# Designs tried in a protein design chat: miniprotein binders against 7-carboxy-7-deazaguanine synthase (queE). Part 20

Target 1, 235 residues: 7-carboxy-7-deazaguanine synthase (queE), of Hyperthermus butylicus (a2bj90)
Amino acid sequence: MSRSARRKTSALNTVLRVVEVFASIQGEGPFTGTYSVFVRLAGCNLRCPFCDTRYAWSLEAGKPLGVEELVEEIARYEPSLVVITGGEPLLQRHPLNSLVEGLESLGLRVQLETNGILPAPARDEQLWRVYHVVSPKDVPVRVPGAKLHPSWVDYARATGRAWFKFLVANEQHVREVAEYVAKLGIPRSRVYIMPLTPEKLDMKELLELHSRIASLAVKWRLNFSPRLHLLVQLP
Short names: E, the ipSAE of ESMFold2; O, the ipSAE of OpenDDE; V2, 0.75 times the mean of E and O plus 0.25 times the DockQ between their complexes.

## First folded at step 11 (miniprotein)

Design q22 (from q16 with E22R F38Y; at its last look DockQ between E and O 0.34; V2 from the best seeds 0.00; counts 0 for: pae E 8.7 > 1.5)
Fold by ESMFold2, look of step 11:
Structure q22 (fold): chain B 235 residues (1-235), chain A 82 residues (1-82)
Amino acid sequence: as target 1 above (235 residues)
Amino acid sequence: SKIWVQIFFEADDPEELKKALRELIKLAKELGAKVEYYIEGNRVWIIIEGLSEEVAEKIAEEAKKLAEEYGLEVEVLIMKWE
């Protein structure tokens, strides 16, 4: 098949296993507050005990959706940002690149959320050109199987399109994050610390935790990520 | 190209989990694969790399057979890219 024919065939035949598509506010990381459409892909290569989206762990949780129709559905929301999340979206890497191609052809801004176990995009992937929020789960939260692929630091340096977000519960965790990012050469401006929220906190407890972690972010001169959607009770 | 397999086992009884893990590690090492695994309570995550596509599918099939034999929940992901 010719290059053109292969691309046409791939777009028409490419499916993603999708758990849900919905509009909300991006509540975490550098794009906090942005009107967004979320595309939650099925499947994850981790089983984090604190995961708030356990329903997306299995590939069977997703329905197969064609990329072309999905692009049209997303576009109807008129999003300021398309957030691709999951599970772990990079488990569906090939059709994900097709989705990104379709979204970018419409001028839609795309952000991917990943646990960073799989490698960063190569220069010839559509994913090379989108924004990435990488949330390693090996430090300070030692989730079994988690390990940040070193290519993410190289990717961040080469493109300026990746940030690193870490779940923390206390100052010891923040110290561990600070040591980890210093060792990897990740500048503070690309690092976010975010509250590790246990299941079922009341609003008072949630606010107290946010206050404590935000104060630590100031103390350690790191960026702070809220979990804004929890504070404003959005999905 | 790079091909690797992620295997997640979960059981009510961690002893059955460990038996399945030992058999899978043995197979992977016989095939010359690099194996890393992590155990937490009733769960284990296994990463096997250095594989051809044919060997990866064989390991995935064996993981599912072991899960049936020992009464485990299993998920298997074959990851390939380049």
Scores: ipSAE 0.007, ipTM 0.246, lowest interface PAE 8.7, mean pLDDT 86
Fold by OpenDDE base, look of step 11:
Structure q22 (fold): chain B 235 residues (1-235), chain A 82 residues (1-82)
Amino acid sequence: as target 1 above (235 residues)
Amino acid sequence: SKIWVQIFFEADDPEELKKALRELIKLAKELGAKVEYYIEGNRVWIIIEGLSEEVAEKIAEEAKKLAEEYGLEVEVLIMKWE
């Protein structure tokens, strides 16, 4: 009778650095309109000039929270979806797998937001089972050091649980996205284009930008993601 | 495998930040490494690519020394693709 050595999950696998937990409507991607709890993790491997969550860039911006406590906090909101976001959630990959296990044990659906620089989940990870919205930062606006890890394309093909969301400002950006996804063999049905929103847009300018980008999505046969939370003035 | 170093500096004085950036750009060029950077006011993000593990560690140490010398806040990440 070989004693299965329960790998003591090191204390490192049970604590996340969390910036904030809040309930809202998912404003972006394939789950737009879903009542969601957002878990914003601390730390990012990029410094995007257009980032709206710069306060999450440092790991020190997050408080250490236990996975069990965080699962209980999330469950109290009775969410239709749990959205794990941040800077880059996959920087905390090990405790994040433990969080996903806890949430799935309660029957909660989970979506991860990632920049796609770190490898996609392996088959033995709890993260393999969840939904992923990958936001590449190498096209059309190149952030230094951003490159989509090839394993995300393989994961998308194997599972059907990944979508790719691209920030665009004009038709040239939409063309570059179309060429990029064609080259990588990403199905157009898994591609979303979303307005790149400067910080100083008023509501009229924001609506006009949405209209222009949505029209380009139709023209180029791509899915459109709104910034719905900005349009309805929710977090 | 691809190895790179990501360096973040923050300073009260943008000129001290630029000195540290110039030294890292020089070091990266001497090593034949690719360097990219983004400056936003008193913050800079630097990526140095095409490194061995040993060279990545040396760059990480140099970035910390430059931060101490110029009074900068620093974050350093060694990243690997297998």
Scores: ipSAE 0.021, ipTM 0.435, lowest interface PAE 4.1, mean pLDDT 89
ESMFold2 (binder alone), look of step 11: mean pLDDT 82; pTM 0.796

Design t32 (from t31 with E83M M88Q; at its last look DockQ between E and O 0.61; V2 from the best seeds 0.00; counts 0 for: pae E 7.6 > 1.5)
Fold by OpenDDE base, look of step 11:
Structure t32 (fold): chain B 235 residues (1-235), chain A 93 residues (1-93)
Amino acid sequence: as target 1 above (235 residues)
Amino acid sequence: SKVKVEVYIEDEGRTYFFIFKVDSPEKLERVLRRIEEFLRRHRPERVWIIIEVEDPEQARRIAEELERVFRELGYKEVEVLLMGNWVQVFAER
């Protein structure tokens, strides 16, 4: 490979396609309530019918940003956590490792959100060191092509830095999640169930849904994730 | 409208993607043939093909064509999602 090809590959490893960067409260999963900067990456290899971030599906919806510039932008917010989300962040795996390296050098904590269909981080990746919230899309509502990559179970066991978050609407969905995690050998302490919210719930319906799913979480001995940002009307 | 073809590949723990902007039916057909030729040569472990089309019936026809191609190549799992003007085909070897 010529020196020119190595420079082009190095330049490609330092640019992310970013939809948006914003500060808010983490509304979901193990870090709920944390003051966070969200980095929404562009591009997804799924078209989930229930996706609330459809505007991030296209890589073209994102602007190219340098990793260094993005680290400086994030640092200005003085976040307690950096949340990397998107369509699917792991589609930009190489520049994402460089972003994590930059953020960790500043002492910032990082959480990745992923659909879990691409391989988990390897030990030599910067992504190995961060927290991961995996949101499988094969259970309880199956999206074609959403099969959980088995390496996420291995990563969770090896590091204790992964959690699994499932969208549920009723008790049957919670049963299917419980059977699925038992079959895969995912520890129940790492499992979150979260309300599957249709596009048009009012606040009363949203609260009732949260109450029902939280009660099911207790009954089934699973963790509950709110959609706190929807409840408090934050982004 | 601009038809868009997205191909995501997972093979040997590596992820690749290709995006094609399609501005004519003839270019769409050329892109589909190029994808088929690539799949015949490499047979990657997992493939996601996502196409934004002009109408739902075109999406159905493309889904049936891609499903046939993956079956002919000996993929064990082939899954189709039709959602309005979007078609997604997943295949696993």
Scores: ipSAE 0.745, ipTM 0.899, lowest interface PAE 0.7, mean pLDDT 92
Fold by ESMFold2, look of step 11:
Structure t32 (fold): chain B 235 residues (1-235), chain A 93 residues (1-93)
Amino acid sequence: as target 1 above (235 residues)
Amino acid sequence: SKVKVEVYIEDEGRTYFFIFKVDSPEKLERVLRRIEEFLRRHRPERVWIIIEVEDPEQARRIAEELERVFRELGYKEVEVLLMGNWVQVFAER
């Protein structure tokens, strides 16, 4: 509310609030299977009941890190992909653009994960050329405050650098996703459905859910995303 | 007791984030009153207020009061998510 608090999000700066940095396999979406470094940024503008990273909801969960130091740390992993996730990374948009600039100067490929509430990148932003996986939370489970910003569809058409990923538990959910993407004009080739996994599933239940959702993806002619990291027990 | 109030504001394409750590009921009331005064003066485009309190009944009462305030201010979309001791109130003009 104070002008000093506004400085935290509006000025160009070289500091990000980071929850964790770690190497693993990208387990979801179009880059599934890629050796990746994950950068989890603190803060989220949603409180999804099904969130698997609730520890990143608050900005206080993150520590301030300089962008230059973060670029150096990421580079030491020699990743094939840098996945920027969170919370909601676009809450830290200005320093995030600085991070992307640093990573791209080293030739590193970057993917952003976002809930799509904040606008898609402008043409003059470093984020413009980054790959984006957009996970709207207003369908099929409607989370308060969730609404896909319309610029994401335009961005996807203009660049081919965005895909849309939806958590589903059953065929009714898939039908709702199909109706939603058709209404917004999102082509099926850009749509992934992914299992909505309850907090406690054994491996057989997890595989059964994957099988059901994969079969629905085929039936509805949509792409399927696993949660591969859960299946192979990686972070 | 751990009490935290977070406010996320999107207005005219800019995002603002405020965190208030609150260690007493008196300070919680003061923070909420100042948030309400800010909302009445500025009416930002989209607001998320996220509150974690010790008492779930207190969370419910705060959610109801904030929802009333947003509706009185003419916000067209007001949504509440209540989860035990935790509440999110979202409002959009």
Scores: ipSAE 0.015, ipTM 0.315, lowest interface PAE 7.6, mean pLDDT 86
ESMFold2 (binder alone), look of step 11: mean pLDDT 81; pTM 0.810

## First folded at step 12 (miniprotein)

Design q23 (from q20 with W4Y; at its last look DockQ between E and O 0.87; V2 from the best seeds 0.00; counts 0 for: pae E 1.9 > 1.5)
Fold by OpenDDE base, look of step 12:
Structure q23 (fold): chain B 235 residues (1-235), chain A 82 residues (1-82)
Amino acid sequence: as target 1 above (235 residues)
Amino acid sequence: SKIYVQIFFEADDPEELKKALEELIKLAKELGAKVEYFIEGNRVWIIIEGLSEEVAEKIAEEAKKLAEEYGLEVEVMIMKWE
């Protein structure tokens, strides 16, 4: 009679500050086109002038949600991917590891979006197992304190589960990205360039910008990330 | 329009970093500004909100002065949004 040790899931009363949970299509990076649930966490250590999610900057903009409740909410959408984003998700690192554990226990794939200024996951963290899209803010448009933490390069090399997504507006920005990733030893196959979209672009201007940046991606032998959600008018 | 000052400090000694942070928080409060900060080891990100242009410049100057006084690396940006 083998006693099935019921792992008491200690109800880790881990609480996340969550701005929103919604289903959409992943519009950016290596998972573009994937049916995803987005979990936007509150709080950011940056105030990027080009941020499209300014409402998530304050920790107070998020509601406290229990990890278990959040896992159940996410699971109801039957997502092909869970995208954890926000301001900066890694500001809530401890409860975020518990969230990832819960989601992985259901067999859900998880992708984190991060600015890359906080340390990459360690091997003992649940976050080590997930996919990461790192969006540096030090190149080409420098934000104070946005220097990429070196551990992300090491994490990318060790796991193959990280990509780097850079906002670019012109060829000079693409050159700076190419030089930056070469200096850091980041493989070009893991680099995405994405249009830096000013506020108030119409659809024609948005398409033209996408076309220009995509052409530069080909010229510079980098991957291109669309802003697909903006092009198809999804959240 | 909203004006923000984003400040980054880095130091070898986290105690010197903390002193500079405390002085800057005090100044920002005296000026009626909202302050948020995030500490990670020997690095701090400070965001000061609700500023006039004059107050933002004063905070930016004081942040540089505190960095010099405490031997910190500093990055400062004043950001204006309509």
Scores: ipSAE 0.719, ipTM 0.896, lowest interface PAE 0.8, mean pLDDT 93
Fold by ESMFold2, look of step 12:
Structure q23 (fold): chain B 235 residues (1-235), chain A 82 residues (1-82)
Amino acid sequence: as target 1 above (235 residues)
Amino acid sequence: SKIYVQIFFEADDPEELKKALEELIKLAKELGAKVEYFIEGNRVWIIIEGLSEEVAEKIAEEAKKLAEEYGLEVEVMIMKWE
């Protein structure tokens, strides 16, 4: 028999609305290939035509889960990376900072995926210390209210812990992304272009699209992100 | 197929955003539509769903009228998918 455990709380400031928690491989961006636990939070402030996680859009899609219980669940997977994604995770900013605190106390490495509309972390937030992959939705296809908050560029500059990832289908899109990042002062070393994959694409077409976008990344001197999970058929 | 209207308002004065938001919520309640919204500073994102295409167009036009009335910047998109 063990001593009585620390009391767990379900108070609103320690609860996240969570769609799913699962282990897989990070398939995109600078941490591609890393054994990860994904925490998909409910709610998004956008309805992007190209979203592939539409089931996470509504806050109602998530179930309430206590932060301390979630930390324990994540730890049992022994992940190399914890990826917090969603919808838009920053809509649940306060309990998210509590989750990050718990994960950091266990020495777990954390990456956030965000559309970058809400401000970058402040210096006094736990989120200040984690890695961020920011996917602006105002180029090449602009979604209403999707303007990247300028603090993300400042944050990337100050910390070196943010990268910017863009979905592209062709060279015109890449040109638009290149012009956009140049105007905002985002260095090429922080920029990834990634294939915009249609809903119905067989494996041959998927590989051909990857090849074309990778070739464009080389031509434009930008980083390339695969959608590795699609290529290897993982969630 | 599901239809939604996504609306973005921005203003110098957050009180005017709140008034426009309240009028859209009232209209959505009258139409039996579901509304989600998110406020950050002087910006608001509003999603209204459960509408026909014709009613969605009416909501989009009302959002533009409210933006003119309250002096807001507005962006609107109607989206349908299956």
Scores: ipSAE 0.570, ipTM 0.827, lowest interface PAE 1.9, mean pLDDT 89
ESMFold2 (binder alone), look of step 12: mean pLDDT 83; pTM 0.807

Design q24 (from q20 with F8Y; at its last look DockQ between E and O 0.87; V2 from the best seeds 0.00; counts 0 for: pae E 2.4 > 1.5)
Fold by OpenDDE base, look of step 12:
Order: sequence, then C-alpha cells, then structure tokens
Structure q24 (fold): chain B 235 residues (1-235), chain A 82 residues (1-82)
Amino acid sequence: as target 1 above (235 residues)
Amino acid sequence: SKIWVQIYFEADDPEELKKALEELIKLAKELGAKVEYFIEGNRVWIIIEGLSEEVAEKIAEEAKKLAEEYGLEVEVMIMKWE
C-alpha cells in the first residue's frame, strides 16, 4: 500500500499588487516576437523621467491579487511566455517567488523584467530558474540610486539566463554602454541596446530612431532590441 | 509639469539611514509633499513629489545635509516632466 504523500499545496495566501494582466507580443529583448502574457506589478523604487509605465510607479496603483487566482488568469491565455514586469517586480519578491512556482508547475516559461538595483535571485529562490532581462538605469542616463547590483553579473555567469538591456539615444550612449559592460565583464552577446523613445515620436521618427540605433548596434557589435510593440501598435 | 526629487541613501549602519529617512519624511510632510520610500538593507530609495521647484530644491538641499550629518552616501536629483 504505497502511501501517496499528498504534498499539501500550502494555500499560497500570498498577494501581489497587480496593475494589469494582458496578452501581447513581447516587443523587447531576447524574446522579441513571443506571444506573451504580461503581468505588470505595482511599485517602483525609481522615477525615471523616460518611463513609459508611470502609472505603475505607486504600490497603490496595483490591486491586491492572490497568487493562485493570478496563475489561473495567466493560464487561460495559453501563453508561450509569461513576462513579469511593472515598476520594479523585485519589490514584491516574496509573493513573486510563489507566482513563479505556480507558473512553473504548469510548465509555463517565465521572464522577469527588472532594473537590476535589487539583488539577483539566490539559488534557493524560485526566481533563480526563470529568465531575466535586466535594464540598468545608471548608464547611459543616470538615475539616482540606479546602480546595478553586482550579483546580476554573477547570476548571468552562473545560469546563462540573464540579459542586459540599455536605453540609448545616440552613439555616445552606445559608447558608454560598451565601456560599462566591458568594465563589469558582461559578455557583449548578453547586451542589448534599445532606442530611448521620447513620448511624442510619430511613426516616421520612431522608425528613423530604430534605424539609427540598429546601425550603432552593428557598428559596436551589440545586440539590438526593437520596441516592436510600438512599431506594430500593440500594448 | 510635475516635479519630484529622487533620493538615494547608502550607509554602513542601517540605523543611521533610518534616522535620515525619518527626518526627510518629516520635512516632506511639513512641506505638503508626497513621500514614498523603499528600504533594502543599508540602502534606501526615496521619492518625494514636490509641489514646486522651491520645495524640490529645499528637499534636495536637506537630503544632502542629512547625508553629511549621518555620514551617508547620497545621490539626489530634481526631476521634471510635463
């Protein structure tokens, strides 16, 4: 008589503050073009002047949502990827680990978007297993307190599951990124440069900016991230 | 236009960091500014939404003084958007 140890799924009474959940195409970074569910978490430790998701800055902008309910909502979209973004998702680190556990139990792939200021996942965290796109805010445009936590470089080396995405507007910015990643010992193959888009660009200006930054990516031997969602007018 | 101050403090002693944070929160409240903060160990990120440029300047100056008084590393920037 084999005693099936019912793993008590401890009712993960963990709550996330969620701004929005939506399906779209991942427009940025190494997963560009992937059908994804986006989970935008509330709260950010920065107020970047170039942020396109300012409505997510306050923790109060998010609704409290249970992890189990959120997993069920995400699963209904049948995503090829779950993208956890927000303000700064790692401000909700504890319930976020529970969310990742739930999503992984369904065989869903997860990618986190982070500013890289908070420590990288430890080996005992569920977050250790997911993909991370780290977007430093100290280079080339400096935001106070945006210094990249060194553990992200170590995590990238240990796991191969991290990439670094930098916002750039010109060749000087690309140079600063190249110097920065060289100093930190980040492999160029893990570095993306992405257009820094002002709020009032028309489609022609947006395309021209993409073209200029893509050409700089080739010149500087860096990966290019589009803002594909802006180009195809998706959320 | 919105004006805010982004402040970062770092200290060897988290208790000195908390004292500086408490004084800055008090000042922000006295000036009628909204304050949000995030603590991670010996680091704090403080966002103060100012009512005016003058309020933002006062907050930025006080943040530097508090950093000097408590021996903190400090980064301060007054930010604006329309």
Scores: ipSAE 0.644, ipTM 0.866, lowest interface PAE 0.8, mean pLDDT 93
Fold by ESMFold2, look of step 12:
Structure q24 (fold): chain B 235 residues (1-235), chain A 82 residues (1-82)
Amino acid sequence: as target 1 above (235 residues)
Amino acid sequence: SKIWVQIYFEADDPEELKKALEELIKLAKELGAKVEYFIEGNRVWIIIEGLSEEVAEKIAEEAKKLAEEYGLEVEVMIMKWE
């Protein structure tokens, strides 16, 4: 491509639709407990009944923000981890790759949260080098069009940079998850089960649910993910 | 309470997807509903909001009818939440 054509393409891909940026603790998955800056991108291709970030579903919920400005804002927090989440961040794949490039140029570690419907990163994408927590929505609660793209399993095997996290409420759900991951060839070491928390749950009920799901994780030899931010009352 | 319909279409021919999507958008707008959709290759995700339960059921049935007409794979779910 000519320099002029490349410049035009880059300019179009330097803006993200962003709902919020905030500092907190990563409360879920393999990086639980890490001081993090969360970047919530607008838009989702699903409307899951158990979603607790419904305000990010519509593309209209996000404001356009330049990638360079966003990188500078994130850097001011001095995060140990940058968590890119949403909605579904891969709906904004091209400018997301630009954001990742900027963050990595500053030595910042990046994790992406995705429903796994869109393909895993290709080797020539900046996202290839990022950590991914993939939360499939076709098991145990099945959402239309939520089939996990098969490339995520291949990506996890090739890179060691992806883990799979499943919301569960009971042992039947855990059994379904175990069958699903076995069928797809996802090793247990890459699988987390996490409590499916109703919106109206007091602290006692939340602790009881955590205890029950953690016990099931041990029984089924799967990793357990808390929802630590809920337990410690952080955003 | 809020009601929405989540619809997924997939086909070998993206032109048939576009035809079905256009008809569904037209119907939803005539019924006063808000539509958001996402297209990737031969797949489309459609979300239709602002519905009564009766209208949501009619839209879900129409989505299945359009899938048969245009030879599409279809998945549909009617959701309520507050």
Scores: ipSAE 0.457, ipTM 0.778, lowest interface PAE 2.4, mean pLDDT 89
ESMFold2 (binder alone), look of step 12: mean pLDDT 85; pTM 0.822

Design q26 (from q20 with K2Y; at its last look DockQ between E and O 0.78; V2 from the best seeds 0.00; counts 0 for: pae E 1.7 > 1.5)
Fold by ESMFold2, look of step 12:
Structure q26 (fold): chain B 235 residues (1-235), chain A 82 residues (1-82)
Amino acid sequence: as target 1 above (235 residues)
Amino acid sequence: SYIWVQIFFEADDPEELKKALEELIKLAKELGAKVEYFIEGNRVWIIIEGLSEEVAEKIAEEAKKLAEEYGLEVEVMIMKWE
């Protein structure tokens, strides 16, 4: 039995707990503006007070869905990018590797969004070849247990396929992020700062916040990430 | 308002980690709180929800006490969403 055949037929690696699948525009990070299908996986090892997808926190929020069925559903959208997000997708690591295998077999480009607490992909995982946007949650707010696993910096240097994205509300937060990434040896070219949007901002307030954070990105020589989907009122 | 306690334990000895986790789960159940936890190697994340501020402070104090008793690294924070 080949190793690939065993992996394809393993029942333990073929089901994911999925909250939602939908088409939209990637609104954040290095792939901003790309027509995407989002796959939101259930479960998160954190309960961040600033989370905007709280409905995905519990594993029970997701429905079990077969990987083959999910690949077919995603393919029908004809996406330019498949964004795997959540909760924390790496809590479902083994079936996630199966999903990535299926998507790559169809030539679909995949991006993972992760809080970076669990280790970066190993060289023998399908996830090794995927793009990753890592959003550490121990800076500027220090969420307990949110320490970035050091393997993500090693992975980023080895592959060039990881970027680091930080929610900030003001210049003090940007200073803290800058110190953090310098200490960890994360190159500025791989760092994005993004507006921390409180609930119920009107459009004027949202634009003003974007302007402030974008100006800080220029001042601190970091990349800026919008929340474009909010600006254009997409999910 | 919604209040929860985020607790993180790390240990060299996973048996001590398990003992501390079991005691926190027991306390949370006695207080009628909702508990979720996630284990990875010698690390555990524990989330205890549905709390008053007074109960959250008691749980946070107990988590620190258990960490001292079992020799664990601990991080604890009371979280609040208005």
Scores: ipSAE 0.567, ipTM 0.819, lowest interface PAE 1.7, mean pLDDT 90
Fold by OpenDDE base, look of step 12:
Structure q26 (fold): chain B 235 residues (1-235), chain A 82 residues (1-82)
Amino acid sequence: as target 1 above (235 residues)
Amino acid sequence: SYIWVQIFFEADDPEELKKALEELIKLAKELGAKVEYFIEGNRVWIIIEGLSEEVAEKIAEEAKKLAEEYGLEVEVMIMKWE
């Protein structure tokens, strides 16, 4: 293999398409309330009608950023957690493994946000070591092609480092989630339900929706995820 | 209004999936639409954007025909927001 081919393959594994890097509080899932640096990656294999980050859908929305430079940028925030999100971060799997390796070398904790369509990390990937919040889009919201890859259930059982976060608007959605996770053998302790928020909710409507969904979580014996960042008006 | 078509194909043979994808990319380009796609093994997600309602319907129908022709599982949805 020529020196040019090795440089091209190394460059492909060391560059991410990044939309934004920012510090905030993790508003969702098992790490809610954690001071976090968010890395929003570009590109998504879905076009969910309820997506709040539509600007990240195209790969072209991201700028090319080197993994080393990105690790240095993240480290300057002294985060308690690094959250890798985006459109779908696992579309950039190879350079994402390199990013995780760099962050872990600094002792930083990493959480991935994924739609669960792509396969879970294999044991030889750096991504195997991190935390994952999987947000299926097949249930209850039924986005085409959003079927949860079965390897996420296996990964969750093997590692204990995965949680499943479902968007719900009503009790029927919560029922569908409860049936779905029971069928897949996902323990309820790893399941979060989160309010499906329309874009035009005011703060009063947002709080009322949170209250209703939280009450349903108790009734159905599931965990509740807020959208804390929306409630406290953070990014 | 923003209109797009979201297409999912799944096949036992990845080569039949690629043929269907290529025909759909060609159609999208001929219609002046933006197309993005993501392949993972025997599955592909295709997003065709910047459509009129009429063009979206035409793409959705063609995606179903291609799935039948190539023996693919297909999910097609015309998506719209204002």
Scores: ipSAE 0.314, ipTM 0.747, lowest interface PAE 1.6, mean pLDDT 91
ESMFold2 (binder alone), look of step 12: mean pLDDT 86; pTM 0.838

